Miniprotein binders against Mucin-6 (MUC6). Designs and how they scored, part 85

Target 1, 185 residues: Mucin-6 (MUC6), of Homo sapiens (Human) (q6w4x9r395to579)
Amino acid sequence: GHCSLEGGSFVTTFDARPYRFHGTCTYILLQSPQLPEDGALMAVYDKSGVSHSETSLVAVVYLSRQDKIVISQDEVVTNNGEAKWLPYKTRNITVFRQTSTHLQMATSFGLELVVQLRPIFQAYVTVGPQFRGQTRGLCGNFNGDTTDDFTTSMGIAEGTASLFVDSWRAGNCPAALERETDPCS
Key: E = the ipSAE of ESMFold2; O = the ipSAE of OpenDDE; V2 = 0.75 times the mean of E and O plus 0.25 times the DockQ between their complexes.

## First folded at step 18 (miniprotein)

Design fe3 (from ge1 with I47L; at its last fold request DockQ between E and O 0.66; V2 from the best seeds 0.80)
Fold by ESMFold2, fold request of step 19:
Structure fe3 (fold): chain B 185 residues (1-185), chain A 98 residues (1-98)
Amino acid sequence: as target 1 above (185 residues)
Amino acid sequence: DEEEDIRELVEDAKEELEEARELFEEAKRLAEEGNLEEAERELTESLYELWEAIFELRLAAYEAGDERLTEELERLAEELLKLIEEVMRLYVEIEREE
């Protein structure tokens, strides 16, 4: 299965359902029992500086009980907050530069992530067939049926991308109306 | 009307493709003149237009409701992906010269 995040705000699910959304949050892109150590892939979106998209993808994060690998627009790769030289290898994950503009995260558990760093930050998620019917998040459920790809974190199929996407927020993200105050100030 | 909605998506994709082509041609001229920073900006704008066009074609294919139209729209999106490859090739060349 293939899921893509392209053009700043466009998504295509594992079942090839296209949609667009705007938001300034971290979202669950992929969860699955097939990912070890409660692994999840997350996508970070923030305000863009361009007229083509109000918000854009700015980072991808792989999080498990053992690792927090961040690949971001600043082209720095970190694990658990520490910058890493490429190629970077753990027991089951390797991150390396594929081309001058692309990085790849390869794993032994059937997940592959390719990140295009420039000129537009984009992400390409590939999962093996063992993931079929066992995924959740912005990339959909990979069951061959696009009508229920907008399944929320509560297991409810929605008809709109907005409700679906909002259900997959990870962590505390201020709503647009409530962002006038800095909670850390 | 589903057919009218698909027609609107395809028309939007055509407009974005035409703008992307003009941006790409301008970027080629700028690069030939040695104005690499502005050429890079035009290439980036061209790519944004192409991704919008591809999205509209993919959405039209998703909404099409019959196999032949879906395949045709997907083939058109694939043609635009090949143009993205051309734009990216020039982008990478510009980065190397800098």
Scores: ipSAE 0.830, ipTM 0.915, lowest interface PAE 0.5, mean pLDDT 87
Fold by OpenDDE base, fold request of step 19:
Structure fe3 (fold): chain B 185 residues (1-185), chain A 98 residues (1-98)
Amino acid sequence: as target 1 above (185 residues)
Amino acid sequence: DEEEDIRELVEDAKEELEEARELFEEAKRLAEEGNLEEAERELTESLYELWEAIFELRLAAYEAGDERLTEELERLAEELLKLIEEVMRLYVEIEREE
């Protein structure tokens, strides 16, 4: 399964459903019992000064009982608040530079993350087949059905991205907005 | 209706593609002139336009009920992805020169 966060505000779920949202919060991208130590992948969105969008992806966070790995747009990688030099390895996670513009987080448990740092901060999430039907968050449920990808944290299928995205907020933040594309933007 | 929505998305994507191409060409000129900072700005803007276009095409493909139309739209999106690769190649080249 492949989930992508591109162009600052565009998301493509594991089931290949595209959507856009604007919000300034941390959102859960991926939760699954397949992630060890209660692991979760999260995305941080903030106001964009460069993007034509109101908000954009500015960081990705992998949070578990043991680690809090943050990859931010300024190329700083931290674990539990401490800056780390690359390549950085913890028990079953390795973060390393893939290219001049890309970092990669490789794991031993079937999760792969590629982050493009510049000029647009983007993230690509890949999960193994063992995750099928066992994922939740903004990346969807990876069950092959696009029509139920907007399932909220409470297990309710929503028709719009706004309510779906809001349900996956990791904190107290403003409501997400769904905006139509404007060719003049 | 669905058909009209798809048509609108495709037309928007085409417009954004044209804008992105113009920005890309301008960036090339700027880079050749040695104005690397402005070139990077134009490249970045070009990329945003391309991603907007790709999103619209993907959305159109998602809404399309016809398999052939879906495949066509996905193919177009792939072509835009190739252009993104070209833009990124120039971006990386400029970055190396700075």
Scores: ipSAE 0.864, ipTM 0.931, lowest interface PAE 0.5, mean pLDDT 94
ESMFold2, look of step 18: ipSAE 0.817; ipTM 0.911
ESMFold2 (binder alone), look of step 18: mean pLDDT 74; pTM 0.678
OpenDDE base, look of step 18: ipSAE 0.860; ipTM 0.933
ESMFold2, fold request of step 19: ipSAE 0.829, 0.816; ipTM 0.917, 0.907
ESMFold2 (binder alone), fold request of step 19: mean pLDDT 74, 74, 75; pTM 0.695, 0.697, 0.707
OpenDDE base, fold request of step 19: ipSAE 0.848, 0.850; ipTM 0.927, 0.928

Design fe5 (at its last look DockQ between E and O 0.51; V2 from the best seeds 0.76)
Fold by ESMFold2, look of step 18:
Structure fe5 (fold): chain B 185 residues (1-185), chain A 94 residues (1-94)
Amino acid sequence: as target 1 above (185 residues)
Amino acid sequence: SPEELVEDAKELLEEARELFEEAKRLAEEGNLEEAERELTEALYELWEAIFELRLAAYLAGDERLAEELERLAEELLKLIEEVMRLYVEIEREE
């Protein structure tokens, strides 16, 4: 199964349902019981500086109880906030540079992520057949039926992308607390 | 309508081809920064065209327009590959 994030704001689900959205938050891209340690893949979108897309993909995050791996458009890979040299390996995850423009995250649990860093930040999610019918999030439910790929976090099938996408926000879009609360003396 | 989406994708493809030719000319002239900007612009148009085709296929169902959609998608993907190849080549010169 393949899910893609291309052209700044375009998404194609595991069941090949295409849609476009604009938002400035972190969204759940993929959740599944097949991901160990309560794992989830998330996508971060922010305002773009280009006329072609109001908002654009700027980072992809893999989060579990063990790891928080961030791959961002500044081309830095971090785990739990600490920058890592590539190739970077944990027990189940390896992140390495494929080419001058592409990074890959390979895992032992059937998830593969390829990120094109330049010239447009894009992401390609591949999951093994064990994920069929067991996914939720912006990449859809992977059940072979495109009519219910817009299922919300509350389990309600929606007819519009905007309601579906909003239901998958991963939090409050954190306020810029670090910037606003920098110590002054 | 699906037919309108296909026609819009064809227009985007032609615009992207013009941008690609301009980028090649700029690169030949040594104006590498502008060439990269034109290539990036072409890619945005190509991904929009790909989206239009995917949406047209979704709306039209299994059979209608299938041969035209597949042919046009192949053209778009091939041009995307060509644009990316030139982009990478230009970056290597830097």
Scores: ipSAE 0.832, ipTM 0.918, lowest interface PAE 0.5, mean pLDDT 87
Fold by OpenDDE base, look of step 18:
Structure fe5 (fold): chain B 185 residues (1-185), chain A 94 residues (1-94)
Amino acid sequence: as target 1 above (185 residues)
Amino acid sequence: SPEELVEDAKELLEEARELFEEAKRLAEEGNLEEAERELTEALYELWEAIFELRLAAYLAGDERLAEELERLAEELLKLIEEVMRLYVEIEREE
């Protein structure tokens, strides 16, 4: 499964459903029992301009009982809040520079993350087949059905992205905004 | 509508192309900072265009149309690669 966060505010789920939103919060991107130690991948969005519609991905966070890894444009910060030199390696996670503009987080448990640092901060999440039907968050549920990708944290399928995205907030933040499109127009 | 999304994507593509060409000129003149700005803007517009094409494809009930729009998106991805190549080249010169 491949999930992408591109152009600052565009998301493509594991099931290949595209959507956009504008929010300034931390959201659960991927949660699964397949991630060890209650692991979760999160996406941090912030304002990129004056308008509420000008929001952009600014960081990704992997958080488990054992590890906290924050990848932002300028640094990789770990559990102790210290910026680390790359490559950074833990028991089952390695973060290293892939290219001049890209970092990669490799794991032993079927999660891969590629992050473009500049000029646009973007993230690409890949999970193994063992994650099929066992994912939740902004990347969807990876079950081959796009119609239920907007399932909230409470297990309710939403028709619009805004309520779906809001349900996956990791903190108390403003509501997400979206541009509604009429599929019949 | 899918048709409106496609038209919007095409407009964004044209704007992005103009920005890309301007960036090339700026880079040749040695104005690397401004070139990077133009490239960045071009990339934002290209990704928006790609999104709109993907959304149009998703909303389209016709599988053939969806496939065509996806192919167009792939072409835009190639342009993004070209933009990124120039961006990296500029960074190396700085």
Scores: ipSAE 0.843, ipTM 0.925, lowest interface PAE 0.5, mean pLDDT 93
ESMFold2 (binder alone), look of step 18: mean pLDDT 75; pTM 0.660

Design fe6 (from he2 with D1S E2K D5K E8K E56K; at its last fold request DockQ between E and O 0.85; V2 from the best seeds 0.85)
Fold by ESMFold2, fold request of step 19:
Structure fe6 (fold): chain B 185 residues (1-185), chain A 98 residues (1-98)
Amino acid sequence: as target 1 above (185 residues)
Amino acid sequence: SKEEKIRKLVEDAKELLEEARELFEEAKRLAEEGNLEEAERELTEALYELWEAIFKLRLAAYLAGDERLAEELERLAEELLKLIEEVMRLYVEIEREE
């Protein structure tokens, strides 16, 4: 399954549902029982300073009981607040520079993250088939049906991206501002 | 109507694509002149426009459903992805020279 965060503010879910949102918050991108140690992948958005997008992706965070790996727009990689040299390895995670513009986080548990650092900060999430029907968050539920990809943290399917995105906020943040979203579901 | 929304999305995407092509051509000229910083800015602008165009095509394809139109729109989005690859190739080359 593939989920992408592109162009500053555009998202395409594991089931290929596209949407756009603006917000200044950390959001849960992916939760799944397939991730060890209560793992979650999170996306951080902030004001972009450019006219193309009011807010843009500025960091991706993998958080579990053991690790808090932050890959940010300033190209600093940290784990639990400490800057790390690349390649960086834990027991089940490796972060390395794939190219001059791309970093990759590979794992032993079926999650792969590729981050494009420049010129636009973008993220590409790939999960193995064991994740089918077992994901939650901004990347959707990975069940092959786009009609319920906007399922909130309370388990309610919404017709608008803004209500869906707001439900996945992690922290005290303003509500998401929907600019161009699917009006049909 | 839904059909009008699809037409508007496709029209907008095509306009963004043409603007991105002009920016890419200008960036190539600037790079040949040695104006690398301006070339990078033009390439970045082209990329923003291409991602917005791809989003509009993906949304239009989603609204069209399983119709032949959705397949055509997805193919057009793939062509834009190939253009993004070309733009990125030049971006990386310029960045390496800096």
Scores: ipSAE 0.833, ipTM 0.922, lowest interface PAE 0.5, mean pLDDT 87
Fold by OpenDDE base, fold request of step 19:
Structure fe6 (fold): chain B 185 residues (1-185), chain A 98 residues (1-98)
Amino acid sequence: as target 1 above (185 residues)
Amino acid sequence: SKEEKIRKLVEDAKELLEEARELFEEAKRLAEEGNLEEAERELTEALYELWEAIFKLRLAAYLAGDERLAEELERLAEELLKLIEEVMRLYVEIEREE
């Protein structure tokens, strides 16, 4: 399964459903029982002063019981608040520079993250087949059905992205805005 | 209607593509002139527009319901992805010069 966060505000789910939203918050991209140690992948969005969009992706965070790995647009990689030199390895996670513009987080548990740092901060999430039907968050549920990708954290299928996205907020933030109307609404 | 929405998305994507191409060409000129900062700005703007175009095409494909139409739209998106690669190549080259 491949989930992408591109162009600052565009998301393509594991089931290949495209949507756009604007919001200034940290959102859960991926939760799954397949992620060890209560792992979760999160995306940080903030106001964009450069992009044509109102908000843009500015950081990606992998959070578990043991690690809090942050990859931000300033190219600083931290774990539990401490800056780390690349390549950096902690247990079953390795972060390294892939290219001049790309960082990669490789894992032993079927999660791969590629981050394009510039000129647009973008993220690409890949999960193994063992994750099928066992994912939740902004990347969807990876069950081959696009129509139920907008399932909220409470298990309710929404017709629009706004309520869906808001349900996956990690903190108190303004409501997300959806510019494109969902054709299923 | 659904068809109208698809049509609009495709039209918008095409417009964005044309704008992005213009920006890309301008960026090339700027880079050749040694104005790397402005070139990077233009490239970045081109990329934003291209990604928006790609999104609109993907959305159109999602809405199409018809596999043939969806495939056609995806092919168009792939062409835009190729252009993004070209833009990024120039971007990286400029960065190396800085």
Scores: ipSAE 0.869, ipTM 0.936, lowest interface PAE 0.5, mean pLDDT 94
ESMFold2, look of step 18: ipSAE 0.829; ipTM 0.919
ESMFold2 (binder alone), look of step 18: mean pLDDT 84; pTM 0.824
OpenDDE base, look of step 18: ipSAE 0.851; ipTM 0.931
ESMFold2, fold request of step 19: ipSAE 0.824, 0.825; ipTM 0.923, 0.924
ESMFold2 (binder alone), fold request of step 19: mean pLDDT 84, 84, 84; pTM 0.831, 0.830, 0.826
OpenDDE base, fold request of step 19: ipSAE 0.857, 0.856; ipTM 0.933, 0.933

Design fe7 (from he2 with E56A L63K; at its last fold request DockQ between E and O 0.63; V2 from the best seeds 0.79)
Fold by OpenDDE base, fold request of step 19:
Structure fe7 (fold): chain B 185 residues (1-185), chain A 98 residues (1-98)
Amino acid sequence: as target 1 above (185 residues)
Amino acid sequence: DEEEDIRELVEDAKELLEEARELFEEAKRLAEEGNLEEAERELTEALYELWEAIFALRLAAYKAGDERLAEELERLAEELLKLIEEVMRLYVEIEREE
């Protein structure tokens, strides 16, 4: 399964459902029992500096009982708040530079993350087939059905992205907004 | 209706594509002139617009009830992805010169 966060504010779920939202919060991208140690992948969105969108992706966080790995737009990689040199390895996770503009987080448990640092901060999440039907968060449920991707953290299917996205907030943040494409934006 | 929505999305994508192309060409000129900072800015703007266009097409494809239409729209989106790759190549080249 492939989930993409592109263009600052666009998301394509594991089931290939495209949607857009604006919000200034940390959101859960991926939770699954397949992730060890209560692992979760999160996305941090903030106000856009140079962007046509109101908000944009500014960091990705992998959080578990053991690690808090942050990859941010400033190209600093941290674990539990400490800056790390690349390549960095901790247990079953390795973070390394893939290209001049891309970092990769590789794992032994079927999760891969590629982050494009510039000029637009983007993230690409890949999970193995063992994750099928066992994912939650903004990346959807990876069950081959796009119509139920907007399932909230409470297990309720929503028709719009805003309530769906809000349900996956990590902390107290403003409500997310759903906007359609606008050539004038 | 759904058909009208799809048409609007496609039209939006086309407009964005044209603007992105203009930005890309301007960026090339700027880069040739040695104005790398401004070139990067134009490239970045082009990329944002291209992504918006791509997602308009993907959304249109998602809304399309006809598989043939959906495939056509996805194909168009793929063409835009190729343009993104071209833009990114120039971006990386500029970065190497800085």
Scores: ipSAE 0.851, ipTM 0.927, lowest interface PAE 0.5, mean pLDDT 94
Fold by ESMFold2, fold request of step 19:
Structure fe7 (fold): chain B 185 residues (1-185), chain A 98 residues (1-98)
Amino acid sequence: as target 1 above (185 residues)
Amino acid sequence: DEEEDIRELVEDAKELLEEARELFEEAKRLAEEGNLEEAERELTEALYELWEAIFALRLAAYKAGDERLAEELERLAEELLKLIEEVMRLYVEIEREE
């Protein structure tokens, strides 16, 4: 399954549902029992400073009971707050530079993350087939049906991206801007 | 009115693609003139336009009730991804020279 965060504000879910949102917050991108140690992948959005997108992706975070790996647009990779030289390895995670503009986080548990650092910070999430029907978050539920990809953290399928996105906030931050979230739906 | 929405999305994508191509040609000219900072800015703007165009095509494909139409729109989005690849190639080349 593939989920992408592209162009600053565009998302395509594991079931290929496209949407756009704006917000200045950390959001849960992917949760699944397939991720060890209560793992979650999170996306950080902030004001972009460009007219094309009010807010843009600025970092991706993998958080578990063991690790807090942050890959940010300033090209610094940290784990638990400490900067790391690449390639960086833990028992089940490897982060390495794929190209001058791309980093990759490979794992032993079926999650792969590729981050384009420049010129636009973008993220590409790939999960193995064991994740089918077992994901939650901004990347959707990966069940082959896009009608319920906007399932909130409370388990309610919503018809609008804004309510869906707001439910996946991780922290105290403003609600997503409705006019820019999924403007074509 | 999904049919009208799809038509507007495709028209938007076409306009964005045309704008992106103009930005890309301008960036090539700026790079040849040695104005690398401005060339890089133009390439980045072209990329934003292309991603918005791709989003419009993907959304149109999602709204399409006809499988053949959806597949055609997805193939058009793939053509734009190839243009993004060309734009990125010049971007990387410019960064290497800086």
Scores: ipSAE 0.835, ipTM 0.924, lowest interface PAE 0.5, mean pLDDT 87
ESMFold2, look of step 18: ipSAE 0.831; ipTM 0.918
ESMFold2 (binder alone), look of step 18: mean pLDDT 79; pTM 0.744
OpenDDE base, look of step 18: ipSAE 0.798; ipTM 0.903
ESMFold2, fold request of step 19: ipSAE 0.803, 0.835; ipTM 0.900, 0.923
ESMFold2 (binder alone), fold request of step 19: mean pLDDT 81, 80, 79; pTM 0.784, 0.762, 0.749
OpenDDE base, fold request of step 19: ipSAE 0.837, 0.837; ipTM 0.923, 0.923

Design fe9 (from i12 with I47L T70A; at its last fold request DockQ between E and O 0.57; V2 from the best seeds 0.78)
Fold by OpenDDE base, fold request of step 19:
Structure fe9 (fold): chain B 185 residues (1-185), chain A 98 residues (1-98)
Amino acid sequence: as target 1 above (185 residues)
Amino acid sequence: DEEEDIRKLVEDAKKELEEARRLFEEAKRLAEEGNLEEAERLLTESLYELWEAIFELRLAAYLAGDERLAEELERLAEELLKLIEEVMRLYVEIEREE
C-alpha cells in the first residue's frame, strides 16, 4: 500500500483516493496493530504561503513507546527531542539520506517512509501486504475500497474530507478546511 | 453534477499545466543566465502548479464512473509526474551550483 502527501496539502490514501485539506494540526496518518510498540505515523501541518489560510505539511513524526522520530522541513531529524546524525538507527528503524532532497526511514516491520525535503515537503508511506485492512488514519484503511477511506477515528464513514481529517487530529486544533486554494499564492 | 465537476477539474488542471510549463521554461532561461535564485523560485512555483494539476486529474479520475475515462485521466496525471521529474532535475542541478 502506498499513501502520499504531496504538494503540501494533497493526500492519496492507500486505496488511491485523492483528497485535500487545510489545517494547522498534527494528524494521525497511520495506526495499525502491525506497528510494533504502539507505533503511529503522524503528519504536522502548519500555516504556509502568502495567505494565512493556506497550510502545508511541515513535518512527519513516527511515535512509539520508545521513539519519537521527527523529520521536519528544516532537515533536522530528532528522536525524543535530540538531534540525530544520519544515518541514524534505533532498534528496528533506520533513518538515512536517500538523495540530496530525500530522506528515508526504513523499518523491519513493513513500514517505509520517504520524505522529500525540498522544495516542497512531501511524504510517501509504503506498507507491506500484512497491513491490508488493518490501517486507520489519514492514509485510509487499505482494504481496496475507496468509498470507506474517510472512516473517522470513531469508525464512522464520512462523505467529506473535513470531518474525516478532523477526527484524526492529535490535539486541540482548528477545524480542517476543504477548499480550493492556489498553492502558488 | 459529477460530470460538470470532472470537466471543471480537467480544465483547471490544463490551465495549471500551462502555467507550470511557462514557469519551467522561464526558470530554464534564468538558470542559464546565472540567476539561480529566481530560477529556483520559479521551479518551486511550477511544482506547486503541477501537483495541483495532478491532484485535480486524480480526483477527476476518482469521480469518473467510466473506467476508460478514469484510466485516461490517470494516464494524464502520470505524464505530469514526468514533467515534475524534469523540473526536479533542474532544481537539483541548480542546488549543486549554489
Scores: ipSAE 0.863, ipTM 0.932, lowest interface PAE 0.5, mean pLDDT 94
Fold by ESMFold2, look of step 18:
Structure fe9 (fold): chain B 185 residues (1-185), chain A 98 residues (1-98)
Amino acid sequence: as target 1 above (185 residues)
Amino acid sequence: DEEEDIRKLVEDAKKELEEARRLFEEAKRLAEEGNLEEAERLLTESLYELWEAIFELRLAAYLAGDERLAEELERLAEELLKLIEEVMRLYVEIEREE
């Protein structure tokens, strides 16, 4: 399954449902029992300095009971707050520079993350087939049905991106805003 | 009406593609003239336009009730992804020269 965060504010779910949102928060991108030690992948959005998007992706975070790996727009990779040289390896995660513009986080548990650092900060999430039907978050539920990909953290299927995205906030943040002219809402 | 929504999305994508191509051609000229920083800036703007166009095509494909139309719109989005790759190749070449 593939989920992408592209162009500052665009998301395509594991079931290929496209949507756009704006917000200044950390959001749960992917949770699954397939991720060890209560692992979650999170996306951080902040105000952008460009007219194309009010807010844009600025970091991706993998958080578990053992690790807090941050890959950010400033191109610094940290684990538990400490900057790391690449390649960086733990027991089940390896982060390395794929190209001058891309980093990759590979894992032994079926999660792969590719981050494009420049010129636009983007993220590409790939999960193995064992994740099918077992995901939650902004990347959707990976069940082959796009009509319920907007399932909130309370288990409610929403028809609009904004209510869905707001339910996946981590922490106290402003609600995600959605343009009235955006046909995906 | 979904048909009108799809037509608007496709028209918007066309406008963004036209602007993205204009920016890309201008960036190529600037790079040939040695104005690498401005070329890089225009390549970045071209990419933003292309991602907007791709989103609109993907959304139009999602809204399409006809499978053939949806596949056609997805194919158009794939062609724009190829253009993104071309723009990125020049971006990387310019960044390497800096």
Scores: ipSAE 0.846, ipTM 0.928, lowest interface PAE 0.5, mean pLDDT 88
ESMFold2 (binder alone), look of step 18: mean pLDDT 81; pTM 0.768
OpenDDE base, look of step 18: ipSAE 0.855; ipTM 0.932
ESMFold2, fold request of step 19: ipSAE 0.839, 0.810, 0.829; ipTM 0.925, 0.918, 0.925
ESMFold2 (binder alone), fold request of step 19: mean pLDDT 82, 81, 82; pTM 0.786, 0.781, 0.785
OpenDDE base, fold request of step 19: ipSAE 0.848, 0.848; ipTM 0.928, 0.928

